# Designs tried in a protein design chat: VH-VL binders against B9 domain-containing protein 2 (B9d2). Part 4

Target 1, 175 residues: B9 domain-containing protein 2 (B9d2), of Mus musculus (Mouse) (q3uk10)
Amino acid sequence: MAEVHVIGQIIGATGFSESSLFCKWGIHTGAAWKLLSGVREGQTQVDTPQIGDMAYWSHPIDLHFATKGLQGWPRLHLQVWSQDSFGRCQLAGYGFCHVPSSPGTHQLDCPTWRPLGSWREQLARAFVGGGPQLLHADTIYSGADRYRLHTAAGGTVHLGIGLLLRHFDRYGVEC

## First folded at step 16 (VH-VL; from Gc2 with light chain S32T)

Design Gj6
Fold by OpenDDE, look of step 21:
Formats: structure tokens, C-alpha cells, sequence
Structure Gj6 (fold): chain C 175 residues (1-175), chain A 123 residues (1-123), chain B 112 residues (1-112)
């Protein structure tokens, strides 16, 4: 069985107007993937950067996967949330990015979209209560053009990801 | 490794037909929109068309230059996308690429390309 | 159709020196959501095109940080801070705002 180690961190975010930010994240894989160690979801601490500055989270990602196939390569779903002065949380941006497939260290900049109008409520309902996981991934990815029309540009989430591959040669795949 | 491999190219006479295939591996093919792009010798790329995924009802769009003559289809069970080319013209001569659309209608960014297959239309 | 115009068409560069490629669109690529829908691709000699930049400024996975995209509306620029030998090829901009998707003429970067 082939193995994939995803080691890195959610560094932080830029381009958000909110002063208090944290990130909820989840990792999605195909059915052929098994998580051997780590967690499939997490939440960063809250950072309160100065206006215009980068929010820093330095949240570690440490995942070990086993896979029987290459289909369903890991994908990160990111939610940037803000807290107001009353502690109420609001979604400031949503995005996703695939984990790189090349071994080595990667810096990823993931753009996010801020939901507008009724889209915000629709998105909220698509997530498991209290968690970053989507009930149905298709809810977010289907009708992409429609969602694009009801979104505004969000900030950018910055990630550093290291990828280690093992035993992929068994599948006739050159890494 | 994520990969796209085109096949089915070759020499054909004007008015003829040809079917290109593109086989995907290394990723969940069913989730992605697929694109066809061609490049004539010495020229820049030209968008040919797209096919969306099942979630978006496999809808297609085509460039005006090929509309009515070319048909894009896909077989998710085979992780393959196809380009049926009918009524071929000399100006259709090009290297044809299939490409994965990473973000679909969100962005239209082609992050994975096949090696390309040459189609030559000549009398 | 949106027309994409690149300049220059030929770009000889000395290794280690910076390079800049311009792309102009016939209409604004700034969408109502605030993003600019333009991609940059590099086609190295004998290879397929590869994605460099999407949404005008975001680097694709594996793309070195010496590549950067900037601009908004109708004027966009791809910059290479220090050109390396492996950067040789033809660079294309592509508008991703609406179909039909359209490409620039290409800019051929060569080493002096």
C-alpha cells in the first residue's frame, strides 16, 4: 500500500478586513484513502492582527495516509471565520485547494470567496454542525457559476505543506 | 501521479471524422470539468470546448469555430473524455490537448494537461 | 469575444535578469466578485502548456516564487524576478472570465 505524509501548517491569512480571525479546516479524500494518523479536521486559534496585517495561526497539519489508489487525492477545505466584539462568529471566506502531488515542500496561497446574501445561509447548512466538514461536497462545487455570482473576493489563506510519498512505485507511478 | 493521456489522432481528409480520447488517472475524474484546447503549428492555443461534471449535468460548451461539428462527451466509468470531430477542415489541423479544470466554473484554470495528440487534416 | 494582446512577442533575456510580459484584454476581466479572471501559462519547448498563475496573482502548485502576476481590469503583467534557463518557452495569457476562453498570441522568452 502506498503512503502519503502531509506535514505542514496553516500559516495565516491576508486580505481580510476583520480584526479577529480563525480558520476551520478539513481534509477530504477518496474512498481508497485511509487515515493512519492525524485528524481530518481542525480549528486554529484566534488571532487578532492589526488592521491590514496578516493573521498568524501556525496551525500544524500532520496527516498520514495509506492508499490503494491514486484517485481521490487529498483536498483541503478552508473556512475563515471572524469574531465580533460579542463573540459571534461569521464566515469571512471559504476556499479549497488540493494537496500537492509532488514530493517536497510547497507554499500554497488559497483564495477564498465570501458568501453574499442567501448564499451564506446555504453554505452554512452544508456544513456539519460545529465542524468544518461538508455534508455534501457537491453542494459547494455544483453550480459553480451560480455561486460565483453570489460571492465576493475574500482574503487569502497561506499554507506550507510538505509531502512525502512512499511505495508509489508499486503502482507503476513515478513520483 | 495525476495524468492525462490523449489518443486517436492522425491524418484525415477534409470532410472526414476523427475521435480523440483522453484517459485520466491519479485523481477523482468524476469531480472535474474537462477541457479541450488545440494549438495549430506556430500559433497560440485555441479553446475548443468543455464538458462539466455529473453534478452539473454534463453540460457542454464549444467555440464558435467548432460548434455543430465537434462533440465533447465523457465516460466517468472509464475516467475518459472524448472529442468527436466531424466535417473536419484543414484549419482544424493542430495538436489537441485535454486538460483538467481545477476549479470548474469558479476560475477556469487548467492545472493538468495531456501530452497532446496531432490531428492533421489534409487532402 | 474577448481579445487578449500580449507584448512583447519576443523577449530575449540574460540569465539572472528580470523579465516582464504584458497582457491587455479588450474588456475588463475584473468580475463583480473582485477577482480578475486571467491565467498565465508557460509552454516549454516540446512540452504541453503548464499553469503558472490563476486569478491574476495566485501561483499554481509547484510554481517558483520568482513568478508573479499583477494588474487589474484590462492590463496585466507577468513578472519573473530572476530568469533561469528553465524559464525558456512561450508564455500565454488566457482570459477565464467568460466563454469562449481566449488566449494571447504568446511571448517567446529566450536566453541571450
Amino acid sequence: as target 1 above (175 residues)
Amino acid sequence: EMQLVESGGGLVQPGGSLRLSCAASGFTFTDYYMQWVRQAPGKGPEWVGLIRNKADSYTTQYAASVKGRFTISRDDSKNSVYLQMNSLKTEDTAVYYCARDEYGDWIYAFDIWGQGVLVTVSS
Amino acid sequence: DIVMTQSPLSLPVTPGEPASISCRSSQSLLYTNGYNYIDWYLQKPGQSPQLLIYLGKYRASGVPDRFSGSGSGTDFTLKISRVEAEDVGVYFCMQALETPLTFGQGTKLEIK
Scores: ipSAE 0.306, ipTM 0.797, lowest interface PAE 2.8, mean pLDDT 88
Fold by OpenDDE, look of step 16:
Structure Gj6 (fold): chain C 175 residues (1-175), chain A 123 residues (1-123), chain B 112 residues (1-112)
Amino acid sequence: as target 1 above (175 residues)
Amino acid sequence: EMQLVESGGGLVQPGGSLRLSCAASGFTFTDYYMQWVRQAPGKGPEWVGLIRNKADSYTTQYAASVKGRFTISRDDSKNSVYLQMNSLKTEDTAVYYCARDEYGDWIYAFDIWGQGVLVTVSS
Amino acid sequence: DIVMTQSPLSLPVTPGEPASISCRSSQSLLYTNGYNYIDWYLQKPGQSPQLLIYLGKYRASGVPDRFSGSGSGTDFTLKISRVEAEDVGVYFCMQALETPLTFGQGTKLEIK
């Protein structure tokens, strides 16, 4: 089978006003993808940057996939959480970014949105099957731009991702 | 590789009809909104319309210039999106592109484009 | 409809020098969520358009860091810190705030 190595790190985040930030992440793939090594989800440590400064996590990502095709290419789902002085956690931003399909090293900036309105309901919808999920993909919307109307700008999560491809040509999988 | 490939098009007389197809490969087609954009010779792109995914009930939107004449549909089982063009006018002459909307209603950013197909409406 | 106006329409540039393209919208593209809904696309000769920047400042995957987007409200700028030969083509801004989506006239970047 064709193989994909996703190696990198969640470097940190900028543009968040909250303190004590950490990131929950998950990687989603199609049914044709099998994880050979690594974990599909994780959580960074907490960093408490100064106001206006970057939060640093340097959280490693090391995934090895086997795939029968290109459909369902890996996508990273990111949740930035803040922790208050009492230890209470609140979602500060949600976003996703596609893992690059070109071999090599990539710098990714993933914008995030934070839910407006009922935080409890928004948080509940942010998780499907125990992992982070894209909100608008998990719900049925009756109106155009519905999700946009209920979000506010969050910060940006910065990632460094290396992509290695193996045996794609051998198995007739064209990149 | 993620790609979109348009087909159909060609030469048609005013008042005629054409059906364009766009076949997607390399990604989970069912998750994405699909867009049609056209570009007349020597001009900038013009948005034609969109079709949303199943989660958003396959709803469509059209530019005023094509509304009532063009219909966008999709067949997720075939990873394809279509543009049915009726009552064609000379001003509809353009290269027609299908494009993947990466974020749907979040952003409307077209990150994958087809190669385009030429539609010429002429008497 | 939101009208997008680009300037200049023609941009000859010496390789290695910076380039700047302006895009003005007839109404603010700053949404209530704090993001500016504008995209930048490049159409290289004989090719289809390709996404460069979305939400005014975020680079699409594979886009070199010499490209940057800035601005807010009605005035936006695409900058290339050092133009390369491969950057030749027509650049378009597009408002993504509301339908109908509308594009600028395009800016043709050429090498001197």
Scores: ipSAE 0.116, ipTM 0.752, lowest interface PAE 3.5, mean pLDDT 88
Fold by ESMFold2, fold request of step 22:
Structure Gj6 (fold): chain C 175 residues (1-175), chain A 123 residues (1-123), chain B 112 residues (1-112)
Amino acid sequence: as target 1 above (175 residues)
Amino acid sequence: EMQLVESGGGLVQPGGSLRLSCAASGFTFTDYYMQWVRQAPGKGPEWVGLIRNKADSYTTQYAASVKGRFTISRDDSKNSVYLQMNSLKTEDTAVYYCARDEYGDWIYAFDIWGQGVLVTVSS
Amino acid sequence: DIVMTQSPLSLPVTPGEPASISCRSSQSLLYTNGYNYIDWYLQKPGQSPQLLIYLGKYRASGVPDRFSGSGSGTDFTLKISRVEAEDVGVYFCMQALETPLTFGQGTKLEIK
């Protein structure tokens, strides 16, 4: 079996209007992928930067997969939450990042979308179910409007992802 | 490695038909929209059309210049997308690319492109 | 259809110097959600296009940080902080706001 190590961190976030932020994350893979070590999901601590500054989490990601093929390549799903002075939390943005397929270190900047009105529940379910490409939007809209009308631009999540591959030579991937 | 490989291009007479194939590997094909883009020699790219993923019911959209003549389809079991071109005209002469659309209707960002295949429509 | 107009059409540069490419759309690409729907692509000689920037400012995977995108509404700029020999090719903007998706006519970046 081919093996993939995903080793890195969720560095932080910029561009959110909220000041007390944390990030929930998850990773989704296809059926041919088996997690050998690590956990598929996690949550950062809350960071409260000064207004306009980057929120920093430096949250480690350390995952080891085995796979029988290239289908179902891992995708990271991100939820940025804000926390008020009473500890109550509100969604500030949803996003996802494609895990790079080439070995080495990568810096990723992930755009996010904040759901408006009743769409909060629908978008949260989509990220549980595999990402925004899998949302079942309102059938009375078509094309891009069915997603874009129901969201506002969120901030950006910054990640550093290192990728190590082993036994991928049969698939034309440099180990 | 993620890659797209087009095939099925060539020389065809005006009014003829041609079917292009695009084989995908290295990613979960059924999760992504697929796009067709063409580029006439010495010109900039021109969008041809798209096909949505299974979750969005495989719906399609086309540029006005090809609508009614071209049909995009996909076979997720073969990780392939197809472009059926009918009633071809000389202005359809171009290199045809398939491309993966990373975010679908959220962004329309084409992050993986095939090598392209030349379609020449002439007498 | 949204028309995308690039300038300059030809851009000779000295290696190590900055470069700037402009793209103007016939209507605003700033959607009500606050994002500008524009991509930038590079087509190196003899190659297919490759994505550089999406949503006006986000670098695609593997794109060096010397590339940056800016602008809003109808006027957008791709900047290269220090041009390298590998950057030679034709740069295209594409509006991603609505179908039919449309490209600019291209800017050929050449070493002088």
Scores: ipSAE 0.480, ipTM 0.800, lowest interface PAE 2.6, mean pLDDT 85
Fold by ESMFold2, fold request of step 22:
Structure Gj6 (fold): chain C 175 residues (1-175), chain A 123 residues (1-123), chain B 112 residues (1-112)
Amino acid sequence: as target 1 above (175 residues)
Amino acid sequence: EMQLVESGGGLVQPGGSLRLSCAASGFTFTDYYMQWVRQAPGKGPEWVGLIRNKADSYTTQYAASVKGRFTISRDDSKNSVYLQMNSLKTEDTAVYYCARDEYGDWIYAFDIWGQGVLVTVSS
Amino acid sequence: DIVMTQSPLSLPVTPGEPASISCRSSQSLLYTNGYNYIDWYLQKPGQSPQLLIYLGKYRASGVPDRFSGSGSGTDFTLKISRVEAEDVGVYFCMQALETPLTFGQGTKLEIK
C-alpha cells in the first residue's frame, strides 16, 4: 500500500472582522484511504489578536495515511469560528482546499465563506462528504447564485503543509 | 496524482458527428463538476459547457454556439465525462480540453486540465 | 455575455524585469458576497492551460509567489514581480461570475 504523511500546521487567519477566533478542521479522503496515525479532525485554541488583523494558532497537523490508489486524495475542510465576550460562538467562515499532490513543503491560503441564514447550520456540518458541492442549493436561483447568494466573503486561513510520499513509485509518482 | 486524459478526436466532415471521452483519475470524480473548453488554432479558449455532479443532479449548461448540437454526459462508475458533437461545422475545429472544476458553482476554478484532443472539421 | 478585454496583447520582457497584464470586464465581477469572480490562466507553449489565480487574488497550489492578482469591479491586474524564462506563454483571464464563462483574448509574454 502507498502511504502519505501530512505534516504541517494551521498557521492562522487574516481578513476576518471578528476578533476572537478559533478553527475547527477535518480531513476527507476517498474510500481507499485509511488513517494509520493521527486524528482526522481537531480544533485550535482561541486567539484574540492584540495588534494587526491576524489570528495566530500554529496548530499542528500530523496525519499518516495508507491508500490502495490515487483516487480520493485528501481534502481539508476548515471552519473559522468567532467567540464573543459572553462565550457565544458563531461560524465566521467555511473553506476547503485539497492537500497538494507533490511532495515537499507548501504554503496554502484558503478562502472562506461566511454562511447566511439556514446555511450556517449546514456549513457547520460540512466535515462529512466531498465539500460544498454536496450541499443542497436553493432551487429559487440557478447557476452560481444557488451557492453564492447564501454567503458573504470571509477571511483567509493560512496553512503550511508538508507532504511525504512512500511506495507511490508503481504509480509513477516521485516519492 | 490527479489526471485527465481526453480521447476520440480526429478529422470529420461538416455535418458529421464525433464523441470525445475524458477519463479521470486520482480524485473522487463523483464530487466534481466537469467542464469542456475548446481552443481554435491561434485563438484564445472558448468555454463549451459544463456538467454538474450527482448532488446537483448532473445538470448541464452550454455555450450558445454549441447548444442543441453538443451534449455533455458523464459516467461516475467509469470516472469519465463525454462530449457528443453533432452537426459539426468548420468553426468547431479546435483542440478540446476537459477540466475539473474544483469548487463548482462556488468559484468556477479549473484546477486540472487534460492534454487536449484535436478535432478538425473540414471537407 | 460578459466580455473580457486584455491588454497588452503582446508583452516582450527581459528576464528579471516585472510584468503587468490588465483585464477589463464589460460588467462588474464583484458579487454581492464581496468576492471578485475572475481567474487567471497560463498556457505555456505546446501545453494546456494551468490555473494561476482564482477569486482575483488567490494563488493556486504550486504557483510561485512572484505571481499576484489585484483589482476589483471591472479592472483587474496580474503582476509578475520578476519574470523568469519559464513564465513564457499566453496569459488568459476568465470571468467566473456567470455562465457562459468567458475568457480574454490572451496576452503573449515573450522573452526579448
Scores: ipSAE 0.508, ipTM 0.810, lowest interface PAE 2.2, mean pLDDT 86

## First folded at step 17 (VH-VL; from Gj6 with heavy chain T30S D31E Q35H I107L)

Design Gk5
Fold by ESMFold2, fold request of step 22:
Structure Gk5 (fold): chain C 175 residues (1-175), chain A 123 residues (1-123), chain B 112 residues (1-112)
Amino acid sequence: as target 1 above (175 residues)
Amino acid sequence: EMQLVESGGGLVQPGGSLRLSCAASGFTFSEYYMHWVRQAPGKGPEWVGLIRNKADSYTTQYAASVKGRFTISRDDSKNSVYLQMNSLKTEDTAVYYCARDEYGDWLYAFDIWGQGVLVTVSS
Amino acid sequence: DIVMTQSPLSLPVTPGEPASISCRSSQSLLYTNGYNYIDWYLQKPGQSPQLLIYLGKYRASGVPDRFSGSGSGTDFTLKISRVEAEDVGVYFCMQALETPLTFGQGTKLEIK
């Protein structure tokens, strides 16, 4: 079996108008992928940066997968949440990106979309069975409006992702 | 290694037909939108069309210059997207690229491109 | 269809100096959600295009930080803080707001 080790961190976020931010994250893979170590989901601590500053989490990602093929390459889902003084939480931004497929260190700046209306609930569940592809099956709009009309631009999540591949030479991937 | 490889190009007479193939490897093809983009000699790129993934019902869209003559299809079991080109005109002479669309209708961004295949339409 | 107009069409630069490429759209690319839907691509000699910038300001994976995108509405700029020899090629903007997707005519960056 081929192996993928994802070692990195969710560094922090910029561009959110809300304070007291934390990030929930999840990794989705295809059925041929088996998690050998680590946890597929997590949550950062809350950070309350001064106005205009970057929120910092430095939250580790340390995952080790085995796979029988290239189908279902890991996708990272990110939810940035704000917390008010009463402990109430609101989804401030949803983003997603694929884990890079080349070995080495990668800096990722992930854009986010803040959900409006009923999409708040739908995007909060996007980690399990409720990804963006499933959501637009319920829309009356077509084309890009299916997503863009139900959201506002959010901030940016910054990640540092290291990728180590083993036993991928039979698939033409350089290890 | 993420890779897109076009094939099926060549020389064809005006009014003829040609079928291009684009084989994908190194990523989960079935989850992505795929586009065709062409570039005539000495000119900038021209978007030809797209095909959405299964979750978005494999719907297609085309540029006006090719609508009704070109058809985009895909076979997820073969990790391939196709461009059927009918009623070819000399104006269709170009290098044809397939491209992967990372975000689909959230935004359109072509993060992986094939090497391109030349289609020449001449008498 | 949204028309994308680039300037300059030819841009000779000395290595190590900054470069700036402008792109103007016939319609606003600023969507009501607050994002500007524009991409930038580089086509090096003899190669297919490669993505540099999307949503007007986000660098694609592997793109050096000397590249940056800015602008809003109808006016956008790609900047290279210090041009290197490997940056030679034709730069294209593309509007990503609506289909049909449309490209600018290109800016050829050359080392003088």
Scores: ipSAE 0.410, ipTM 0.784, lowest interface PAE 3.2, mean pLDDT 85
Fold by OpenDDE, fold request of step 22:
Structure Gk5 (fold): chain C 175 residues (1-175), chain A 123 residues (1-123), chain B 112 residues (1-112)
Amino acid sequence: as target 1 above (175 residues)
Amino acid sequence: EMQLVESGGGLVQPGGSLRLSCAASGFTFSEYYMHWVRQAPGKGPEWVGLIRNKADSYTTQYAASVKGRFTISRDDSKNSVYLQMNSLKTEDTAVYYCARDEYGDWLYAFDIWGQGVLVTVSS
Amino acid sequence: DIVMTQSPLSLPVTPGEPASISCRSSQSLLYTNGYNYIDWYLQKPGQSPQLLIYLGKYRASGVPDRFSGSGSGTDFTLKISRVEAEDVGVYFCMQALETPLTFGQGTKLEIK
């Protein structure tokens, strides 16, 4: 089968006001994709940068996929969390970005959104797999406002991702 | 390779009809909003309309200039989006592009474009 | 509808030198969530438009870091730190705040 190797790291994040930050991440793929090695989800360590400085995680991503086609190309989902001195965690931002499809090394900046409302409401407004959609969309608002009004701008997650492709021609997968 | 390929363009008389097709490959088509954008010769692009995905009930929106005359539809089983153009006018003459919206209503960012298809409305 | 106005419309540039394109909107593109909903696109000669910048400052995948977007509210700028021959084409800003989506007139970047 055709193979895709995603090698990189979650470098860090900027634009967050919280003092202690970590990132939860997940990789989503289509049904035609099989994970050969690596893990589909992870969590960085907590970084406590100086106020206004970049949080650094340098968290490695190493995924090896077999695929029957290009449909369902990997998508990275990111959650930035803050942890207070009592160990309480709060979602500071959520975002997603597509893994690049071109072979080589890529620098990615992923914007995030912070759900507004109570903690319960924030948890309920999680992104669903497969697209930039909230689980519980408000039908009261127009299309764009339905999503945007329930969020505030979060910070930016910075990633470095390398992509390797193998045997695409041999197995009839067109790049 | 992720790509969009438009077809169905050509010459048509004013008042006529034309149906454009856009075939997607290389990505999970059903997950994305799709847009039509047109560009008249020597002018900037003009947004024509959008169609949302199944999760958002395939709802559509149109520019005022084409509303009531143009209809956007999609067939996810065929990885295709369509633009039915009725009551065509000379000012509808343009290269028509289909475009993938990576973020949908979140951002409206078009990361994949077709090569475009020329529609000429002339008597 | 939101009107997008670009300047200049023609931009001759010497390779290696910086370039700057302005885009102004008839109303603020700064949403209540704090993001500016503006995209930048490049249409190279004989090609389809391609995404450069979204949300005013984020580079699309594969876009070189010599491209940068800035601004807020109604005044936005696309900058190229050092213009290369491959940067020739027409640049468009697009407001993504609300439908109908609207584009600027375009700025034609040429090599001197």
Scores: ipSAE 0.601, ipTM 0.871, lowest interface PAE 0.9, mean pLDDT 90
Fold by ESMFold2, look of step 18:
Structure Gk5 (fold): chain C 175 residues (1-175), chain A 123 residues (1-123), chain B 112 residues (1-112)
Amino acid sequence: as target 1 above (175 residues)
Amino acid sequence: EMQLVESGGGLVQPGGSLRLSCAASGFTFSEYYMHWVRQAPGKGPEWVGLIRNKADSYTTQYAASVKGRFTISRDDSKNSVYLQMNSLKTEDTAVYYCARDEYGDWLYAFDIWGQGVLVTVSS
Amino acid sequence: DIVMTQSPLSLPVTPGEPASISCRSSQSLLYTNGYNYIDWYLQKPGQSPQLLIYLGKYRASGVPDRFSGSGSGTDFTLKISRVEAEDVGVYFCMQALETPLTFGQGTKLEIK
């Protein structure tokens, strides 16, 4: 059985106008993938940078998977949240990206989309199922407008992801 | 390693048909939109069309130059996307690439390309 | 269809010097959400295209930080802060706002 170690961190975020930020994250895999150790999801601490400065979390990612094949490769979903002075939290940005399939260290800069109106609840629940899908998508709009019209450009999440592969040689992957 | 491999190219006469295949590995193929892009000798790339994922009902779109003649399909169980080309013209001579669309309708960015396969349409 | 026009079409460069490539679209690529929907690709000799920049300014995974993108609306620029021999090839912009997706004519970067 092939094994994947995803070892790294959610470094922080830039480009958000809100002052108190934290990040919720999740990793989605296909049915052939089994988590041997670690947790598929987590949450950073709150950081309160000066306006225009980078929020820093340095939040560790440490996951160990076993897989029966190359289908269902891990994909990372990110939610940046803000907290107001009453402790109320709002989703400030949703983003996603694939976990690289090459061994070694990778720097990822993930764009986000800020949900508008009722889309906040839908994007907060976007960890259900695979890919960037909305649970209650409005079918009145088609194509790119389905996502783009209901969001605004958000900030960027920065990650450092290390990948260690074992026993992938039978799938044509050099570890 | 994320990889796309095209096959099925070759020489065909005008009016003929050809079917291209593109096999994917190293990622969750079923979640991604897939595109075909072609590049005629000595020219820049030309977008051919796309096919969406299962969640978006496998819908397709095509460039006007190929609409009605080309059909894009996919088989998620085989991690493959296909381009059926009918009523071929000499203008269809090009290297054909399949490409992964990382963000789908959020963005349209081709982060993985195959090596390409040559299709030649001549008498 | 949105027409993408690149300049220059040919760009001889001395190694170690900066390079700049412009792309103009026939329609604004700035969507109401605030992103500019333009990508940049490099096609090295004998290879398929590879993504360099998306949303006008984000570097794709593995792309060196000497590559940067800027611009808004209809005018966009790709910059290479210090050209290396491995940067030789043809550079294409592509609008990603709407289908049919359309590419510029290309800019051939070569060593002088």
Scores: ipSAE 0.637, ipTM 0.860, lowest interface PAE 1.6, mean pLDDT 87
Fold by OpenDDE, look of step 18:
Structure Gk5 (fold): chain C 175 residues (1-175), chain A 123 residues (1-123), chain B 112 residues (1-112)
Amino acid sequence: as target 1 above (175 residues)
Amino acid sequence: EMQLVESGGGLVQPGGSLRLSCAASGFTFSEYYMHWVRQAPGKGPEWVGLIRNKADSYTTQYAASVKGRFTISRDDSKNSVYLQMNSLKTEDTAVYYCARDEYGDWLYAFDIWGQGVLVTVSS
Amino acid sequence: DIVMTQSPLSLPVTPGEPASISCRSSQSLLYTNGYNYIDWYLQKPGQSPQLLIYLGKYRASGVPDRFSGSGSGTDFTLKISRVEAEDVGVYFCMQALETPLTFGQGTKLEIK
């Protein structure tokens, strides 16, 4: 069957007011997708940039998928967390990025949004247990509009993603 | 349906006072920043001020043109935001809108507006 | 305060034709996260303003794809690919970078 390699890194983030930041991430696919190698979720180290500066993580992503079709194309779920001087963690923003569908190297800027009101309740509504998975899978993944309701704008996560496709033509899959 | 409804407008003499109210429905009002924006006849909108939510300590900010004269407050138990206007001037004549802010201090964008209420300051 | 300047102030358009509105800011609206903090609003006759575009290029919910925003730094453009009768009204840009928030003068779009 057709194969997709997603190779890249979570470079870092900008636009956050917090001084200590790290990122939790997860990859989501349709049922027709099988992970052949790699991990579906991860967490970056903590970086402590100066106010207004970029946080750097350089966290690698290396995934190998097999798929029977284009339905359920991979998307990346991101959670940016801050750590205070006491080591307490708080969600600073969350967002989604579509993995590019065209072969080659891509630079992605993923806008994030933060919950309004009770952080705990908002987080519970947005995520399910067992990793960084959005509770509502039918959410629209277009631009920054998907998290408008009960959310506020956050910073931006910067990614570099390479996409490699194999045997799509052989199996009649058009990209 | 999410909506905002302003009230309390009318005619007032220069130097007078007026209090506007804005009632919210259809969404969790307490979570959102609220803004007041006014529009004089034939002019573009003018930002008046904002009030933040409880999580951000209900802090307020005002335009220089109204600072010291206008006060924004809110009552989350009543899903309402208010604009107390003192020492009114003729140049304060405008339609006053309350607006919901989806993005807070990170990005100001008003996705829900009230219908507006007319305030006329004239001798 | 950041000054927003729109052009033109009046824009007569034939239905089906494209339209373009410019907005210039007195200082850069490009934030460190790489996004431009500018909104576009439409006020239809007898109505309240409504959000069209935020962060310079993202359409608000329910906004048709014939509307698009572009630009960076201090120069921004709102485009309508094919003007329809329902697009009549006054368009405003607003800088959302810092308080006090400031609006452009408005551009009145009319049908010829």
Scores: ipSAE 0.007, ipTM 0.564, lowest interface PAE 11.0, mean pLDDT 87

